# VH-VL binders against Probable pyruvoyl-dependent arginine decarboxylase (pdaD), part 10

Target 1, 139 residues: Probable pyruvoyl-dependent arginine decarboxylase (pdaD), of Prosthecochloris aestuarii (b4s6j7)
Amino acid sequence: SIFPPQCERISVEEGLKSLSPGEITFAVMARNSTNEHGRLIASSIGVALPADESVYGYLSEHHPYGQTEEQSGEYAEDLAATMLATTLGIEFDPNKDWDEREGIYKMSGKIINSFNITQSAEGQNGLWTTVIACAVLLP

## First folded at step 16 (VH-VL)

Design g6 (from f4 with heavy chain L100E)
Fold by OpenDDE, last read:
Structure g6 (fold): chain C 139 residues (1-139), chain A 121 residues (1-121), chain B 106 residues (1-106)
Amino acid sequence: as target 1 above (139 residues)
Amino acid sequence: QVQLVQSGAEVKKPGSSVKVSCKASGGTFSTYAMHWVRQAPGQGLEWIGAIIPIFGKAAYNQQFQGRATITADKSTSTAYMELSSLRSEDTAVYYCARGEWFGRLKYFDYWGQGTLVTVSS
Amino acid sequence: QIQLTQSPSSLSASVGDRVTITCSASESVRYMYWYQQKPGKAPKAWIYDASKLESGVPSRFSGSGSGTDYTLTISSLQPEDFATYYCQQYGSSPYTFGGGTKVEIK
């Protein structure tokens, strides 16, 4: 998915002021569930923002099993950032991992920021456990 | 659920080329890397390279000195490995294997059944 | 490239035995991965991130280690566990594997 041009990130508290119950909203959502005891699940939204505000950024979602919150988040962020890098014509070495490529993307000056929102949890004794991460887009 | 099905066994002469295919099903294709790993008879595992279909970019083990070409067709969820200038030492079972490219995980979670390539004069 | 040395290259054991396989890296790696391979079959992912069992892997298997030294352990060997085990890393390109450890019936 895309991060619209000239869009800005605001806090959840600030965003909630613009929302009303029953309202239709646009969102990119990652959802994961498990009923297995001890099963690790995660949900991540990755975000990459270009330096040029007239250009769109990227939103990604990831919902893996068996990955830590950090791992899941890095996956989503890497996906978003690399997609944006490709769009912006930033060359990258496919042999390089996220840590190395992240540095390249940042050093290019064309990607101003990247981050992820991630929630993880472990399943509990046959009870359904659900984790959700989402980016809500407000007009 | 994810399955990787490879093309059949090949018998080749030295100096020729071989192209092995690997069709993926039961999962996403473009956002994963498809790796190629070979195993000579009675020997261990050797990484050849990988393709990232979503970008069409490939990574290679330098030990193959550019003899390997790895490609992917996203429309058919099929990856290919072509090895040229074949020699007897290239006789091996060639595996395709899926792995994540984004993030930190760098292992092979699903494997094809393998393709025997025999190089003999 | 990072070299991985497994020890032993082969071992003979009986059902119920405790089995330990080691993998030593020529330089520090973040995590180690393990695979199980049976004759005529493709390797199967077995342990990831040094100590996490892949789905379907019995709890009698465990993995540990950090830096350059890693271990795969089978607490009580079962008939279906006789196979060759490989360690694998990617600290830097290229991906590399250990030489393998064949676990045979005594």
Scores: ipSAE 0.861, ipTM 0.938, lowest interface PAE 0.5, mean pLDDT 95
Fold by ESMFold2, fold request of step 18:
Structure g6 (fold): chain C 139 residues (1-139), chain A 121 residues (1-121), chain B 106 residues (1-106)
Amino acid sequence: as target 1 above (139 residues)
Amino acid sequence: QVQLVQSGAEVKKPGSSVKVSCKASGGTFSTYAMHWVRQAPGQGLEWIGAIIPIFGKAAYNQQFQGRATITADKSTSTAYMELSSLRSEDTAVYYCARGEWFGRLKYFDYWGQGTLVTVSS
Amino acid sequence: QIQLTQSPSSLSASVGDRVTITCSASESVRYMYWYQQKPGKAPKAWIYDASKLESGVPSRFSGSGSGTDYTLTISSLQPEDFATYYCQQYGSSPYTFGGGTKVEIK
């Protein structure tokens, strides 16, 4: 997924000040559910923000089983950053791990920030547990 | 449920090439790495390489440099491994296996059924 | 290349026995992964991140370890647990596996 140029990350509190009750806005959602006892679930959105204000940013979604919040978030963030990087002409090197590639992307000057929003939980038998991660796009 | 289905067994002569296919279903194909791992009779597991289909890029074990070629076709969700200049010690069961490439989690969560390749005169 | 040495190469045990398998790495790795393989079948993911059980793996299995030394333990063997177990790492390319530990019925 992509998002429009000139977007900036803002806090939930700051974003709520920008909305009037009853407004409709766009959201991208990652969702995961389980009713299995002991099943670890997560939902993640990865975000990559370009340095060039005229360029679209990237969003990724990941909703794995059996991963920690950190593992799920790292996947989503890596994918979003790598998608943006390749669109901007930075070569993907399959022989480099995320630590190395993240450093290359940051030093390129083309990607100013990458991050993730992740929620995780562990299921209980006979009870549905749902986790949601959401990116809300404000005008 | 992710399923990986491989092509059938093959018998090859030394010096020839073999190409094994692995068709994925029931999951996301393009953002997961498809790995190839082989197992000689009575022996352990050896990683050959992997492809990351969304980027069309492959990484290889140095031991197979110049002999192995790993490709993917996103439209059919199929990965391929070709091994050239076959020798008798290449006789093995060849597995495809899926794993995450992005992030730091580096294990193989689903495996194909295996393809026996026999190299004999 | 990081070498993984599993011990023992094989063992014989009875149903109900406690079994421990070790995997030693030639240099420190962050995490270890384990697979179960039955004869004539593909390996199955079993334990990830050294200690976390894959879906459907019975709680009698456990994993532990850090640095260079890792273990897989079965608290009370069942008939379906007789198989070969492999450890696997990726701290650097290439991916490598241990030589395997075959668990046989006594």
Scores: ipSAE 0.332, ipTM 0.755, lowest interface PAE 3.2, mean pLDDT 86
Fold by OpenDDE, look of step 17:
Structure g6 (fold): chain C 139 residues (1-139), chain A 121 residues (1-121), chain B 106 residues (1-106)
Amino acid sequence: as target 1 above (139 residues)
Amino acid sequence: QVQLVQSGAEVKKPGSSVKVSCKASGGTFSTYAMHWVRQAPGQGLEWIGAIIPIFGKAAYNQQFQGRATITADKSTSTAYMELSSLRSEDTAVYYCARGEWFGRLKYFDYWGQGTLVTVSS
Amino acid sequence: QIQLTQSPSSLSASVGDRVTITCSASESVRYMYWYQQKPGKAPKAWIYDASKLESGVPSRFSGSGSGTDYTLTISSLQPEDFATYYCQQYGSSPYTFGGGTKVEIK
């Protein structure tokens, strides 16, 4: 998904002030569920922002089984950042892992920030467990 | 369920080339890396290289650099491995294997059935 | 490249036995994984991130370790467990595998 140019990240509290019940809004959502006891699930949104405010960024979605919050979040963030890097013409070595590539992307000066929003949980016996991560775009 | 289906066995002469295919189904193709791993008779496993289809970028084991070419067709969810200048030591079962490339997981969660490549004069 | 040394290269055991396989890396690795392979078949993902069991793997299997030393353990060997086990690392490119440990019937 596209992160629109000139968008600014705001707190949930601030964002809620702009929302009304029944309102239609744009959102990127990751959802995962399990009914297996002990099954680890996660939902992640990855975000990558360019240095040039006139250029769009990227939003990614990831909902894995068996990954920690950190692992799931890094996947989503890596995906978003690498997509943006490719768009911006930043070369990367496919043999390099996320830690190394993240440094390269940021050192290029073309990508100023990347982050993820992740929620994880373990399944409970006899119940459905659901985790959700969501990015809401407000005008 | 994810399934990887490889092309059939090959018999090649020394100096020739072989191209093995691997078709993926039952999951996302573009955002996973497709790896190639070979196993000589009675021996262990050796990583050849991989491709990230979404970007069309390939990574190689230095031992195979310049001799192995890995490609992917996103429209058919098929990966290819071509090995040139074949020698008897290249006789092995060649496997394609799926793995995550983004993030930190670096293992092969699904494997093809393998393709025997025999190099003999 | 990072070399992985498995010990032992082969072992003979009986059903019900406790089996321990070790994998030693030439340098510290970030991630360690294990695979099970039966004759004439492709390897199967078995343990990931050193200690997490892949889906469908019985609970009698366990993995542990960090840095350079890792272990795969079968608490009570079952008939279907006779196979060759490989460790695999990604600390740095290229991906490398251990030499394998063949678990045979005694």
Scores: ipSAE 0.712, ipTM 0.901, lowest interface PAE 0.6, mean pLDDT 94
Fold by ESMFold2, last read:
Structure g6 (fold): chain C 139 residues (1-139), chain A 121 residues (1-121), chain B 106 residues (1-106)
Amino acid sequence: as target 1 above (139 residues)
Amino acid sequence: QVQLVQSGAEVKKPGSSVKVSCKASGGTFSTYAMHWVRQAPGQGLEWIGAIIPIFGKAAYNQQFQGRATITADKSTSTAYMELSSLRSEDTAVYYCARGEWFGRLKYFDYWGQGTLVTVSS
Amino acid sequence: QIQLTQSPSSLSASVGDRVTITCSASESVRYMYWYQQKPGKAPKAWIYDASKLESGVPSRFSGSGSGTDYTLTISSLQPEDFATYYCQQYGSSPYTFGGGTKVEIK
């Protein structure tokens, strides 16, 4: 997914105060669930922000089994940043890890920030457990 | 549950080519790397290369550069590995294996059943 | 490319024995991964990030190490642990595997 130029991150509290009934907006949701005892689940949204005010940013999602919050979040963040990098013509070596590629993206001056929003949980025997991560675009 | 199903065994002559398929189900295809690893009879494991389907970008072990071609079809969730100019030393079981490319985990969490390719006169 | 040397290449041990397999890298790597392969079957992910057990792996298995030297240990060998174990790295391309350690039960 993409999002319009000139967006900035705000808190959920500030976002809720800015909403008006009947507004049309865009949201991305990652959802994961399990009823298996002991199964680790996570839901992540990755975000990549371009430096150029006229360029769209990227959102990604990841909802794995058996991964920690950190592992899931890093995957989603890497995916969003790499999608943006590809759109901006930033060359990357597919044989390099995220930390090295992130450095190259930032040194380009075209990507200024990336982050993730992640929720995780462990399943209880016979009970449904669900985790959700969401990003909502506001005016 | 992720499952990788490979095409059947092949018998080839030296100098020919082989194309092995790997169909994925039960998971996300486009953002996971699909790797190809081979194992000659009685030998260890050798990485051939991988593709990241969302970008259509492939990386190769230098030893196979120019002979191996790895592709993917996102619409069918299928990866392919073609090896050209076959020699008797290419006789092996060829595995597809899935691994994350994004993030820092760099291991193969699911493997196909293997495809025996026999190269003989 | 980074070469991985496993030791021993094979071993025989009794049920209940403690078994240790080593994997030495030609240069420092961030983490080591381990696979179990039964005869005629594909490898199966066993240990990741040097020490973390894949889902369903018995707690008698453990992994440790850093830099160039890594180990896989079975605290009390069981009959179902007969297999070949491979280490694998990706500190840089290409992905490489150790030569394998075949574990035979007496």
Scores: ipSAE 0.511, ipTM 0.773, lowest interface PAE 1.4, mean pLDDT 87
Fold by ESMFold2, look of step 23:
Structure g6 (fold): chain C 139 residues (1-139), chain A 121 residues (1-121), chain B 106 residues (1-106)
Amino acid sequence: as target 1 above (139 residues)
Amino acid sequence: QVQLVQSGAEVKKPGSSVKVSCKASGGTFSTYAMHWVRQAPGQGLEWIGAIIPIFGKAAYNQQFQGRATITADKSTSTAYMELSSLRSEDTAVYYCARGEWFGRLKYFDYWGQGTLVTVSS
Amino acid sequence: QIQLTQSPSSLSASVGDRVTITCSASESVRYMYWYQQKPGKAPKAWIYDASKLESGVPSRFSGSGSGTDYTLTISSLQPEDFATYYCQQYGSSPYTFGGGTKVEIK
């Protein structure tokens, strides 16, 4: 997913103060569930923000099995940053891993920030466990 | 559940080309890498390369540079590996395998059944 | 290119034996993966992130290690465990596999 220019990250508390009941806004949600004992689940939203305020940013989603919070978040962040890099014309080498590509994206001066929001859990036998990560765009 | 179904066995002459297909079902195609790995009879596993379908970009083992071409068709959820200038040492079972490309976790969670390519005169 | 050396290349063992397979990398790797392959079949994902069992893998299997040295252990070998086991490293291209360790019936 893309998002409009001139967005910035704000806290959940700050965002909630800006909303009234019945308002409609754009949201991205990643959700994952399991009832299998010991199954690791995560839900991640990755975010990449361009340096140029007139350019769209990117949101990504990832909801894997068997990944740690760090691994899931890295995937989502990499996906978001790489999608943004592609739209900005930043070349990447598909043979290079995230460490090298992240460095190239940042040194380009065109991507100012990337981060992720991740929720994770481990399943219990016979009990449904659900994890959710969300991003909400406000005016 | 993800399933990877490969095209059937091939018998080829030296100097010719082969194109193996791998159709994915039951999962996300565009954002997972499709890898190609081969195994000569009685031998171990050798990575050939992979494609990231959402970008249409492929990574290659340098040992196959110039001979292997890996592509994907997102509309049919199918990846392809073409190997040219075949030699007898290219006789092997060719596997497709799904793995992640984004992030740092790189293992192959689902494998195709394999395609035997025999190169003989 | 990171080279992976598995030891032993083959072993013979009886049902009930403890089996240990090692995988040594030519330089430090971040993650190590293991696959099981039975004759005439495709490899199957077995252990990821050095020590985490894939879904459906019996608890008699365990993995450990970090840096350059990794192990796969079967605490009490069962008939269905006779197979070849491959390690595979996470890192830059090319992705590499160990030479395999064939576990045979004594």
Scores: ipSAE 0.529, ipTM 0.793, lowest interface PAE 1.5, mean pLDDT 86

Design g6 (from f4 with heavy chain L100E)
Fold by ESMFold2, last read:
Structure g6 (fold): chain C 139 residues (1-139), chain A 121 residues (1-121), chain B 106 residues (1-106)
Amino acid sequence: as target 1 above (139 residues)
Amino acid sequence: QVQLVQSGAEVKKPGSSVKVSCKASGGTFSTYAMHWVRQAPGQGLEWIGAIIPIFGKAAYNQQFQGRATITADKSTSTAYMELSSLRSEDTAVYYCARGEWFGRLKYFDYWGQGTLVTVSS
Amino acid sequence: QIQLTQSPSSLSASVGDRVTITCSASESVRYMYWYQQKPGKAPKAWIYDASKLESGVPSRFSGSGSGTDYTLTISSLQPEDFATYYCQQYGSSPYTFGGGTKVEIK
């Protein structure tokens, strides 16, 4: 998913203060569930913010099994940043992993920041466990 | 459940080329890397390269650069590996394998059944 | 290119035995991955991130290690554990595998 230019990250507290019941907005959600004992689940939203005020940012989602919070978040963040990079014409070497690509994107000066929002859990027998991550776009 | 189904066995002459297909089902295709790994009879595993279908970009083991061409068709969820200028040393079972390209996990979670390519004169 | 050396190359053991397979990298790697391959079949993902079991892998399997030295252990060998086990890494391109350890039931 893309999101409009000039968006900035704000805290949940600040966002709730700005949002009224019944207001229409855009959201991206990642959801994951399990009832298997010991199964790791995560839900992640990746975000990439462009430096250029006229350019759309990118959101991604990832909801894996068997990944830590860190691994799931890094996937989503990498995906969002790399999608933004391709729309901005930033070249990358497919032989390079996220550590190197992240550095290239930062040095380009065209991506201000990338981050992720992740919730994770471990399942228990017979109990449905669900994790959700969400990004809400305020007007 | 992810499933990878490969094309059938091939018998080739030295100097020719071979193209192996790998059709994926049951999972996300475009954002996962499709890798190609070969195994000579009675021997270990050797990575050939991979494609990231959403970008159409391929990465190659240097030993195969210039001989291997890896492509993908997102509309059919199928990846292809073509190996040219075949030699008898290229006789092997060729596997496709899926792995995450984004992030830091670098293992192959699902494998195709393998395609035997025999190169003999 | 990072070389992986597995030891032993083969072993025979009895049902119930503890089996240990080692994988040594030519330079430090972040994590090691393990695959089980039975004759005539494709490899299966078995252990990821050095110590985490794939879904459906019996709890008698475990993995450990860091840096250059990694271990796969079977605490009590079962008949269905007959297979060849491969380690694999990616610290940089290319992906490389160990030479394999064939486990045979005595």
Scores: ipSAE 0.488, ipTM 0.804, lowest interface PAE 1.9, mean pLDDT 87
Fold by ESMFold2, look of step 20:
Structure g6 (fold): chain C 139 residues (1-139), chain A 121 residues (1-121), chain B 106 residues (1-106)
Amino acid sequence: as target 1 above (139 residues)
Amino acid sequence: QVQLVQSGAEVKKPGSSVKVSCKASGGTFSTYAMHWVRQAPGQGLEWIGAIIPIFGKAAYNQQFQGRATITADKSTSTAYMELSSLRSEDTAVYYCARGEWFGRLKYFDYWGQGTLVTVSS
Amino acid sequence: QIQLTQSPSSLSASVGDRVTITCSASESVRYMYWYQQKPGKAPKAWIYDASKLESGVPSRFSGSGSGTDYTLTISSLQPEDFATYYCQQYGSSPYTFGGGTKVEIK
């Protein structure tokens, strides 16, 4: 997913103050669930913010099995940043890892920041466990 | 649960080519890298290359550059590896293996069952 | 290309023995992984990030190391541990594997 130009990250508390009942807005959600005992699950939203205020940013989602919170979040963040970089014409080498790609993206001056929002859990036998990560775009 | 199912064994003559398929199910296809690794009889493992299906980009071990072609079809969740100009030393079991490309993990978490390619005259 | 040298190439040990396998890289690597392969089967992910066990790997397995020198240890060898173990690195392209260490139970 993309998101409109000129977006800024804000807190949940601050965001709720600007919403009114009945408004329609865009949200991106990652959801994962399991009923298997010991199954590691995560849900992540990755975010990449462009430096140019006229350019769309990128949101990604990732909901893996068998990954830690950190692993899942890094995946989503890398995906968002790489999609934005591709749109901005920043060349990438298929063989470079995230550390190297992140450095290249930052040095380009075209991507201000990237981050992730992640929730994780382990499943319990006979119970459905669900994790959700969500990003809401405010008017 | 992720499963990788490969095409069946092949017997080929020197100078010909082979195309091995790897169908993925039970997981995300387009944003994971699909790797190809081979193992000659009684020998170790050798990385051939990989593709990132969402971008359609492939990377190759230089030892196979010009002979190997790795592609993916997102609509069928299937990756392909074609090896041309076959020689007898290309006789091996060819594995597909899934690994993260996004993020910092660079290991192969799921492997196909392997495809034996025998090159003989 | 980073070369990985595993030692020993093979070993025989008794059930209950402590077994140590080494993997030495030709230059410093950031990412080291281990795979177990049974005869006639595909490799399985076993240890990631040098020391972290994959799901379902028995706690008798451990991994350690950094830079160029890495080890896989089995604290008390069991009959089901008969396999070949491979190290694998990625610090730069291409991905490379060690030559393998075949563990046989006497």
Scores: ipSAE 0.265, ipTM 0.733, lowest interface PAE 3.9, mean pLDDT 85

